# VH-VL binders against o74045: the designs that were tried, part 1

Every score and structure here is a prediction.

Target 1, 182 residues: o74045
Amino acid sequence: MLDPRTRPRVVNVVSTSDLVQRVSAKKMAAMPCCMYDEAVYGGRCGYIKTPGMQGRVTVFISGKMISVGARSVRASFGQLHEARLHLVRNGAAGDCKIRPVVRNIVATVDAGRNVPIDRISSRMPGAVYDPGSFPGMILKGLDSCSFLVFASGKMVIAGAKSPDELRRSSFDLLTRLNNAGA
Below, numbering starts at 1 at the first letter of every chain, in headers, positions and changes, except where a header shows other numbers; antibody chains are not in Kabat numbers.
F stands for the ipSAE by ESMFold2-Fast; E and O both for that by ESMFold2, at different seeds; each is averaged over both directions (binder to target, target to binder). V2 = 0.75 x the mean of E and O + 0.25 x the DockQ between their complexes.
[cut] marks letters that were taken out.

## First folded at step 1 (VH-VL)

Design b1 (framework fv_burosumab)
Fold by ESMFold2-Fast, scan of step 1:
Structure b1 (fold): chain C 182 residues (1-182), chain A 117 residues (1-117), chain B 106 residues (1-106)
Amino acid sequence: as target 1 above (182 residues)
Amino acid sequence: QVQLVQSGAEVKKPGASVKVSCKASGYTFTDYYMHWVRQAPGQGLEWMGIINPSGGSTSNAQKFQGRVTMTRDTSTSTVYMELSSLRSEDTAVYYCARDLYGDFDYWGQGTMVTVSS
Amino acid sequence: AIQLTQSPSSLSASVGDRVTITCRASQGISSALVWYQQKPGKAPKLLIYDASSLESGVPSRFSGSGSGTDFTLTISSLQPEDFATYYCQQFNSYFTFGPGTKVDIK
């Protein structure tokens, strides 16, 4: 059987926050580490990437921010705080506090061996496996998560809204695979 | 406060079966795997198997395959370990233990099972 | 199955001594190793997880090191309450305990 407690590796975290104030498009256009173009996305947002960020932060003129590409919740929240500080220091926003919220965690799990998805997919309720179209088996979780399982034993978990949900979803996925005869 | 409380000591004859319980409290029962580990008098710890309380799936050590059955009752947050065809070398303290991330962070107090004629 | 061996099987030490216990795996287990302390008549207690991480509430005199196949548990200055049996356990492939190392008073 697959090791049911194999730990997932987080590969991307999406988190959001709101400055609760409008951001100056004119100041964003002039800021270092900020890409803003009036012709892009109707002039409604800019992108901040400071040295040391794993990913980037999208900043909307409404004050909403989206952090993408960080490989942990801590790093994702750190990107939002750094973007806030960068905007405030450059006069694009007034001093404020933010409360980051996790929106999506994507993680990979490696079984360390092949998984017979062609054999077990028929025994898994809700599984979608059509190798002529896509080489992986697609499964839905009971909560917000979705799963991709490849014959190589590589797996992807997407849609978790907290590290705890990710842990429970990984547990659920590996249990379902074992119950199907993996 | 996490607690694992096990059933009381048992004395059995060779060839009988024993069923030990472990009641969990202080956390979400179905979120963590549970292990069974035994220890013969004066001997080391021996892993017996693991149960997923959510789905009820189990995986047992090869030495116990065919003799050990692990089950759970989600309504009472209790796991059970039943060992059949008992022999004198099965005399041991049996522990349940919670799996956090491969480490067993909370243990039951142990249940002494004595197999004698 | 992955086998674990511990050395020494037993040792005698005095309060204040530095004690080192080793655990060896029959194949590579990365950092997937845990250390437990067991006192007579009691259930085991988690000391060290992921080879080197100290469990909350465990005194800082305990430390773990190693990766792959060779691991050590060190007690920098042995206290009276440390006389116990120590077990390593792997979780890289299923679960296996080492045979234990008994730390006795000299």
Scores: ipSAE 0.000, ipTM 0.456, lowest interface PAE 18.7, mean pLDDT 86

Design b10 (framework fv_burosumab)
Fold by ESMFold2-Fast, scan of step 1:
Structure b10 (fold): chain C 182 residues (1-182), chain A 120 residues (1-120), chain B 106 residues (1-106)
Amino acid sequence: as target 1 above (182 residues)
Amino acid sequence: QVQLVQSGAEVKKPGASVKVSCKASGYTFTSYYMHWVRQAPGQGLEWMGIINPSGDSTSNAQKFQGRVTMTRDTSTSTVYMELSSLRSEDTAVYYCARDYYDSSGYFDYWGQGTMVTVSS
Amino acid sequence: AIQLTQSPSSLSASVGDRVTITCRASQGIDSALVWYQQKPGKAPKLLIYDASSLESGVPSRFSGSGSGTDFTLTISSLQPEDFATYYCQQFNSYWTFGPGTKVDIK
């Protein structure tokens, strides 16, 4: 039986925050580690990537920010905090606090053994398994999550909106597989 | 305002047991693994074990050979670490530290530490 | 079990110096390495996670690099508040700490 408390590994996180103030396009254009092009996108946003970032942060002149390309919730939130500090230190924004929010988490789960998806898919409500089209079994999870389960025991959870949802969805996935005879 | 607040210092005799508490606040307690780490005076950090969010599964470092028991009370947001058959070399500061499902695997918040002194 | 070694075990440096600390793993750990700073009487503080990612609120003079088995922590211009012991930690298989590197004033 699969251990339903097997810990997922986050591979991609998108998070957002709002500075609740406008950001100076002129200052962004002059900042190091910032790409801003007045001729592109109507001058509505710039991109910040400091050496410590795994991905980057999109900064809108409205003050909204989007962190992409981070491999953990912590790294994604860290990118937003670094972007805030970078903007403040360069005079592009006034000092402020931010409240990051997770928008999407993609994680992998490794069962540590093969999962007989060819056998159990017929016993799982809502499962889609068509090996001629895609080698994995597709399941819809709790809330906004979806699951991909491969015969190797490798699994993907996509669409989680919070760490709590990821935790619940991972437990749900492994429990459903066990109930089906995995 | 995440906080981990540990119980106060203890002085014990060899052969006794000690139970250290760690009370969490400012986050969803049941979403995080908790670790225990100790540090003998003038020495480095030593991982002792981990307890899962629901409190029904633990994994301890082999060095402690059944002397460590970790428990969790979700109603009070408190984690406990009990170390039995105390020896003088168990004199150390004991820390709780949180870890999450986001594959970070690292300890973002630590308790202030609890000094446990074992002396005859 | 994955073992971590740190080099040097201690060093003496002056304010303004560039300080480099190395951590070596007994087997490949990808980027599953963390750096902590600990001052006397205090709990450790997270500096760098996932080998090279700077924790929010940590000064930019701190940086991490490496992957696989060899990792480095660099302080580009040492400040008075940086005199501390630095520990690496892996989380690829269980959790193991390095023995620490003490950074003292010269």
Scores: ipSAE 0.000, ipTM 0.482, lowest interface PAE 14.0, mean pLDDT 86

Design b12 (framework fv_burosumab)
Fold by ESMFold2-Fast, scan of step 1:
Structure b12 (fold): chain C 182 residues (1-182), chain A 123 residues (1-123), chain B 106 residues (1-106)
Amino acid sequence: as target 1 above (182 residues)
Amino acid sequence: QVQLVQSGAEVKKPGASVKVSCKASGYTFTSYYMHWVRQAPGQGLEWMGIINPSGGSTSNAQKFQGRVTMTRDTSTSTVYMELSSLRSEDTAVYYCARDFEGIVGATDYFDYWGQGTMVTVSS
Amino acid sequence: AIQLTQSPSSLSASVGDRVTITCRASQDISSALVWYQQKPGKAPKLLIYDASSLESGVPSRFSGSGSGTDFTLTISSLQPEDFATYYCQQYYSYPTFGPGTKVDIK
């Protein structure tokens, strides 16, 4: 029996925030730790990566920001706050408060043993398993999550909107696999 | 256990610069943002800016842009606030204050404060 | 900038009294409001955050309430050590403070 309490490992968090003001493309082009090219994406965005960031932040001239590549919600939100500070410090934006929102958490779960997906996929409603096209079994959760389960016992959970949803979805996935005969 | 210890009082002439230090101890220095807040004699509190001690990134209040510079030294767990082109209205007690602990990083309110540094600008 | 006003600007009270201080914001700040206590010659001390959450180590006689634009700090039974100036601060945008309410002994 798989242990439903197996801890997922977060591999990527996507979060967003809005400065609620336009960002100066001219100032972004001159900023350190910022890549802005007028020829790229019609000059609509720049990319900020400061030394403390695990990933990077995309900043749109509209004021929207997207944080990617961080391995925790705290780190992802930290990247948005750091980008805000960097923009304000360099005069690209006026001082403001942001309210980050998690858009997607991607995590891996390792069952520590093989999972017989060829056998159990027929017992799982909604499961898609076609090894000729993709080696994993695809499942959907009841909320925003989707699951990929590989015969090796490695699994991917994508689409969680919070750490709590990730934990519930991971528990649900492992319990459903056990009920199907894993 | 958390302590923020600031440098001593300064007396400056108009047009000079002042650099105030704030030495942190009792916690992981790079894990908390640090703010600077001032208070003119008999007046209320005024926020000046914030620094991330980990990366060194800063954001200053618009009123002080061009005049205030915030820096840090991770080897001594010290933050600095330098204010240039001093005027008589810059006479105030200057505080460093640690950002409150939160899941989302900077909360912009303060759980621990330094003792304050009196800066007097007069001729 | 978000402006904060406090009422009253000062008050005189006796030990054991219930003291109420009001803070009003120029626009909706949700619950993004903090209260500090400042004694003469000292740095401010955090009392309440998120409008109503009591900071660790702060006596239970202190309480905060409100949301949106109107906020209240209440001291249910004033003690001698509570004579101080009280400041509200918003963190919905870049920080701004109220002008303070001075609580003096009667």
Scores: ipSAE 0.000, ipTM 0.473, lowest interface PAE 14.5, mean pLDDT 87

Design b2 (framework fv_burosumab)
Fold by ESMFold2-Fast, scan of step 1:
Structure b2 (fold): chain C 182 residues (1-182), chain A 119 residues (1-119), chain B 106 residues (1-106)
Amino acid sequence: as target 1 above (182 residues)
Amino acid sequence: QVQLVQSGAEVKKPGASVKVSCKASGYTFTSYYMHWVRQAPGQGLEWMGIINPSGGDTSNAQKFQGRVTMTRDTSTSTVYMELSSLRSEDTAVYYCAREGYDFWSFDYWGQGTMVTVSS
Amino acid sequence: AIQLTQSPSSLSASVGDRVTITCRASQSISSYLVWYQQKPGKAPKLLIYDASSLESGVPSRFSGSGSGTDFTLTISSLQPEDFATYYCQQYDSYPTFGPGTKVDIK
């Protein structure tokens, strides 16, 4: 039986926000900690990565922003707030407030032992396991989550829209694996 | 907006039990795990255990096994920590702390409850 | 269980000084480390999460660094309100705290 106290480790949070105003491509091209390349998405966005960021923020000239690569919701929201401040400070955007929204949380779970996916995949309704195409077993969770389970015992939970959904999905995954004889 | 308000100070004799409460407000009570952490006078912080306010499931530190019981009441948004067979070394400030967006990190703390165990 | 040690156990410093506190884990914890500030008679306050990320509302003079087993909290220019005890805590497994570092007036 897999240990029900096993906790997921968040590896990536994707969150978004909207400045509700256009961003100056010229200013993005000129400001520090920002890359703007006309060849990327037809010149419609740039990337901000300040020294304190775990990941980076994609900034669209429309004012939409996407935070990626942060390992917590707080860090992901922090990246959006830092990007907003950086844009305002450099004259690329006017002063504004933002309201970040979580779009996707990805976490890893390590069972600490091998999981017999060859055997249990046939006992799990909806499981997709074709080792010729992909070495892991794919499971659909409730709601927006999906699960990847590898024979090594390493697992991935993707698609959570909140930390609470991630917690419930992690417990659900372990319960389903234990019920299948893992 | 988020607040954790704990019950008042207690003085107990060795061998007695104490039950500390922590009332949560300003958020959805059942959506966040709650932890208990204590601190003896002049000493560091010591984790005691965790409770899931939704299901009532608990997991306690091995040091307190058999002596600590954690419960919750969803109708009052309150968690409880009961420690039995009190000894003088249980004299400490007891804190409830909410597990935030990062697993096992504590973003909000109660004000603390002083429990004194003396003859 | 993952054990944390802090160095120094206490230090004396003056306003304006640069203060450095270290935390060492008995095994690798990646970046799953938080720092708390605790003033006498008060509950701990979260300062830094995920080893280096500053909590909202915490002054920029506080910074964290490190990964794996060795971590550092730095206060670049100590202020009167910073005299407190500082604790590290890991969350790679069930939480454990360091023994604390007391920062006193010189």
Scores: ipSAE 0.000, ipTM 0.500, lowest interface PAE 12.7, mean pLDDT 86

Design b3 (framework fv_burosumab)
Fold by ESMFold2-Fast, scan of step 1:
Structure b3 (fold): chain C 182 residues (1-182), chain A 122 residues (1-122), chain B 106 residues (1-106)
Amino acid sequence: as target 1 above (182 residues)
Amino acid sequence: QVQLVQSGAEVKKPGASVKVSCKASGYTFTDYYMHWVRQAPGQGLEWMGIINPSGGSTSNAQKFQGRVTMTRDTSTSTVYMELSSLRSEDTAVYYCARDEYYDILTGYFDYWGQGTMVTVSS
Amino acid sequence: AIQLTQSPSSLSASVGDRVTITCRASQDISSALVWYQQKPGKAPKLLIYAASSLQSGVPSRFSGSGSGTDFTLTISSLQPEDFATYYCQQFNSYPTFGPGTKVDIK
């Protein structure tokens, strides 16, 4: 039996925050580590990527920000704080506080052993498994999550809206695999 | 300003139960997991368990399974840890600690309560 | 359960000294290692998370390094307020703590 408490490892986090003020497009266009293209999305946003960022932050002229490509919640929130500081230091925004919010988490789970997806896929409602097309079994969670399960015991959970949902979805996935005979 | 305020010291007889409270303020109570950690006099830190204040789900260390019960009251932003069948070796300072999410399910503890001394003596 | 060991169990040092404390995990925990400082009669205080990230408000003389199974906490120039017990903790599985390293005044 698989241990439903097996800890997922976060591989990508999308988080957002709001500066609650407009950002100067003119200043963003002149900032180091910032790419602002007036032809993209009608000039409504720019991208900040400092050398320390795993991913990047999309900054909208409205003051909304989206952090993508970070491999942990802390790193994703750190990218938003770094973007805020970079904007303030360069005069593109006034000094302010932000409160980052997680929007999407993608995580991996390692069962530590092989999972007989060839055998159990027929016992799992909604499972899609066609090894001629893709080597993993695909199934949907009850919430916003979707799952990929490989014969190696490696799994991917995508679409979690919070760390709490990720935990519940990980428990759900491993329990469903056990109930199917894994 | 995050604060975790625990209930006062308790003195119990062997075989009794103790219920320690931890009142949270300065953040959204249901957004963070809460852990309980104890420390016997002159000893190190020992993890007891975790509670999700949102759904009320818990997971406890094997050593305390069957003796520890963790609950919460969302209306008062308070978590509780009840330890039953007390022994003298349960004499310790009990801490609540907030789980700061980093990557994995539990994370690390960014804020701690002040501690509650529980003395078990005959 | 993942076991953590700390070395040394205690040390005596003078103000201005460079202090090094090590933490070893019984299995690979990647960078899922945290350092806490505890003074007598007080709750632990977070110093370093994710092996090397300094917590906001913690003096820059504290630093952490390592990955996998071997980790180090360094205090570059010990101050009077740094005399305390230091604990490592892992969060790669359910939390476990090292036994602590007591830093005493010489």
Scores: ipSAE 0.000, ipTM 0.462, lowest interface PAE 14.6, mean pLDDT 86

Design b5 (framework fv_burosumab)
Fold by ESMFold2-Fast, scan of step 1:
Structure b5 (fold): chain C 182 residues (1-182), chain A 122 residues (1-122), chain B 106 residues (1-106)
Amino acid sequence: as target 1 above (182 residues)
Amino acid sequence: QVQLVQSGAEVKKPGASVKVSCKASGYTFTNYYMHWVRQAPGQGLEWMGIINPSGGSTSNAQKFQGRVTMTRDTSTSTVYMELSSLRSEDTAVYYCARGGDYVWGSYEFDYWGQGTMVTVSS
Amino acid sequence: AIQLTQSPSSLSASVGDRVTITCRASQSISDYLVWYQQKPGKAPKLLIYAASSLQSGVPSRFSGSGSGTDFTLTISSLQPEDFATYYCQQSYSTFTFGPGTKVDIK
């Protein structure tokens, strides 16, 4: 029986925020730690990566920001605050506040043993398993999450909107696998 | 239960300094900003400044630049606001208020101290 | 600095009345607007944050709306305990309070 309390490891958090003002493309092109090319995507965005960021922040000239590549919600939100500060310090944006929102959390779970997906997929409601096209079993969660389960026991959980949803979805996944005979 | 408890009323002469304390309890002191707001008798609320108790960094309203100093002591979960070169127009009730966690982007003042009356008179 | 104005400066209303208070910002502040209630001799109390989100424990007769520069606080059915001064506050760029609206109950 798999342990449904096995702790998921967060590997990527996507979060967003809005400066509610336009960002100067001219200033982004000149500022350090920012990659902006007017010929790319019609000059609609730049990318900020300051020292210490795990990932990076995409900044649209509309003021919308997307944080990717951070391994925790706190780190992802920290990247948005750092990008906002960097833009303001360099005159690319005026003084403002932001309220980051989690859009997606991706985590991995390791069962520590093989999972017989070839045998249990037929007993799992909503499972998609076609080894000729993809080696993993695909499952949908009750909320926004989706799951990939590999025969090795490695699993991916994607689509969580909060750490609490991630924990519940991980528990749900492992419980469903046990009920199917994993 | 979150509580902010401020020091008692003060009477000062013009030119003096006053230091008001605000002791926090019931939450993790370093996870929330602390603000200082004053209110002169019969007047509205006026924001004075903000301190991040985690690092001790501060930002003051332009009107109080050079006169206000905010500090904290993490061992006692207490913030302090010192206002120097007092004038009669500094007579007011001074409040501390818990602000948001900057990482989570919340900025509302959800808990307030009871207020400290500072009277400046000769 | 962003300036906030409130209207009316004061009003009197009867129990059961719908009361509307308006807050206007000198520039766009998105939804970074907060409403507080202050009773005489007491510290302010948080009512509404993010322009329209009701604080836990606040009666449902209070509601907020608006975005950008124009915001409204509504009390759908005024109660005796609602006698107070109401302040709006912006948190978009530093922090600024409106001048307050005094609500006197008849």
Scores: ipSAE 0.023, ipTM 0.604, lowest interface PAE 6.5, mean pLDDT 89

Design b9 (framework fv_burosumab)
Fold by ESMFold2-Fast, scan of step 1:
Structure b9 (fold): chain C 182 residues (1-182), chain A 117 residues (1-117), chain B 106 residues (1-106)
Amino acid sequence: as target 1 above (182 residues)
Amino acid sequence: QVQLVQSGAEVKKPGASVKVSCKASGYTFTSHYMHWVRQAPGQGLEWMGIINPSGGSTSNAQKFQGRVTMTRDTSTSTVYMELSSLRSEDTAVYYCARGYEDYFDYWGQGTMVTVSS
Amino acid sequence: AIQLTQSPSSLSASVGDRVTITCRASQSISSWLVWYQQKPGKAPKLLIYDASSLESGVPSRFSGSGSGTDFTLTISSLQPEDFATYYCQQYNSYSTFGPGTKVDIK
């Protein structure tokens, strides 16, 4: 039996925040650690990546921000706070507070052994397994999560809105696999 | 805000079963795991098992396999822990605790279960 | 199974003292460790999660540190209300608790 408490490893967190003010495209174009080109993406956004960031922050001229590529919620929120400080220090935005929100967490789980997806997929309601088009089994969770399960025992969980939802969905996935005969 | 209220103290004979309840309020009941942890008099904390209130799936510690049953009622936001074939060694305070990534951010007040001959 | 040990098993200290409690895991648990405080007759209370993150409403005199196998809980200036038993717990896999450290105020 698979251990349903196997801890997922977070590989990407997407979070958002809103500066509640417009951001100066002209100032973004002049900022260090910021990639902005008015001829690209209709001039609607810039990308901030400081040396301490695991990923980057997309900053829209509307004031909305998207943090991607961080491997924890704390790091993702940290990227948004760092982007805010960088914008304020360079005069692209006025001083403000932000309230980050998690939008998506993607994680991997390694069962440590092979999972017989060819044998169990028919016992799992809603499972999609067509090895001619994709080598993994596709499943949907009870929450916002979706799952990819590979014969190697490697799995991907996407769509979690919090670390707790990720943990619950991982537990549910492994329990469902065990109940189907894994 | 968040509150977990457990049923009252129980006194049982060896060989009997006990069923403890834990009523949750102040949050979305199905969005968090619920765990059961016990503590014998003067001893440390011992994890017993976990239930997902959404689907009802459970996983219990090896020591309690076959003796513990965890269930929930979503209409009353209540989880239950039933322990059968009671022994004197089962005398303990039993806690329900709300899981956040498998650590416990809120605890019930505890239910004292005494098993005596 | 991941085993946790705590040291010391008990200690006595005066108000205002700096108190350090250690927790060791039998294998690496990254930062997946929490600390609880339990006062006599009460349920445990979460103090620190993710090894070093202070729970909302917990006094700043409490702090946690460590990663991998060695972790510490520090109380920078012991207060009378800190008389309690302190437990570490890992949540890397099935939850396990340390045996507890009892802090008595002299």
Scores: ipSAE 0.000, ipTM 0.493, lowest interface PAE 14.3, mean pLDDT 87

Design e1 (framework fv_erenumab)
Fold by ESMFold2-Fast, scan of step 1:
Structure e1 (fold): chain C 182 residues (1-182), chain A 119 residues (1-119), chain B 110 residues (1-110)
Amino acid sequence: as target 1 above (182 residues)
Amino acid sequence: QVQLVESGGGVVQPGRSLRLSCAASGFTFSSYGMHWVRQAPGKGLEWVAVISYDGSNKYSVDSVKGRFTISRDNSKNTLFLQMNSLRAEDTAVYYCARDLEYSSGFDYWGQGTTVTVSS
Amino acid sequence: QSVLTQPPSVSAAPGQKVTISCSGSSSNIGNNYVSWYQQLPGTAPKLLIYDNDKRPSGIPDRFSGSKSGTSTTLGITGLQTGDEADYYCGTWDSSLSAVVFGGGTKLTVL
C-alpha cells in the first residue's frame, strides 16, 4: 500500500490581496521591475517581478493583486508585500496595509513506485482516463481539489485553499488509490 | 562558506552620524535581501531595516525613519546603514543578516559592530 | 515591549527536555511561518528553526519546532551545558509589515 501520510511538495501558490485603492497606471509604466503596456489587457494591469521573486505579482488598476509562481505560502505572501512596498515607494499607490489570502495551492506527491492506473481507473468513481489524449488519470477530490495521477507514481494536487486542506486532500487521494488496488 | 562582516561602529556623541558596512562573501550577494537587526545592551533583538536584492525597495522601523538609510553596492558585495541624528537609545550591537525571502527568517548573521551614543 | 511574548527564563538539568513558548496573534504567528534563534553569550544569533518546524543543515534533531494557532514552541531534548543561551522566536507581522521578535528566553542548564 501507498503511505497516505506522504507529505506533498508545494510547487505553486496563488494568493491575492487588495490595496483598497486605485493604482496609477502612469506611475506603473515608469516603475523599474514593472511591466506595463497599455496595449495589453486594455491597460488594466501591470506585472511586478523582481529577480528575488520566485514568481510575479499582477497588479490591477482597481487595487487587486495576484501573486503566482511562489513555492510556499510564505513566499507568495512575501511577493504581495514586496509589490505593495514597490507601488507605495514609487507613488503608484498611497501607504496602506494588506491582508493576503491563499486562493490555490498546487503540490506534487511521489508514490515512490508505479501506480497501475490502467487497471484501477475503471474501479474509481468519477475517474477520467483516456491515454490516447492524456497520459494521466484525472480525479475530483475534496472541496475544490482535483488530482492528476500518472503511471510513474507522480501525482499533482490542485485547488487547495490552505496547507491543512492540501494535507487532507493528499490523504484522501492516497487512500482512494489504495482502496482501488494500488 | 557564507560570511558577513560588519564594521564602522564606534563611540559618538548624540546628534552625530555613523555609517555601518557589512561585507558579504561566499554567496551571490545580488540575489538576496538583506537586513539590519540591533540589540541594546542586555536587551532583546530589534529589527531595524531591510533592502531588496537590487536596492529598489527599502523599509525601516518607525523609530529610525528619517534618520537611518539602508543601501547596498552589489558590485562590491557590501550592505550599508547610514545613521544620522543619533540618540542614546540607538546604542546597540548592529548585525547584518541575510534573508532568502523578503520577510522570512535570517539564515546567516554577521558578528556585529558596536555603536555607543554617549556624551 | 515585544510584540511576541516569551517567558523570560526556563531551566532544567543536563539530559532533560525543555519547551519554550512564544505567543502572538493572527497577524503574525497565526498566519505566517515562524523561526527560532539561539544566541550564546557574547555571540551573534544562529538560526535553529525556520518554517515552523524545519532545521537548517547542521542543527541536531534535539531541537524541534511546532506551531498551533497563534502560538509556537521550541523543544530541546537531551539538554547539554552548551545549550545555555538566549532563545528568540521571530515572524512576519502582516498588520505592521515588519519582522517582529519575541522578548527572548534565557535557558539555564543547572
Scores: ipSAE 0.000, ipTM 0.449, lowest interface PAE 17.1, mean pLDDT 86

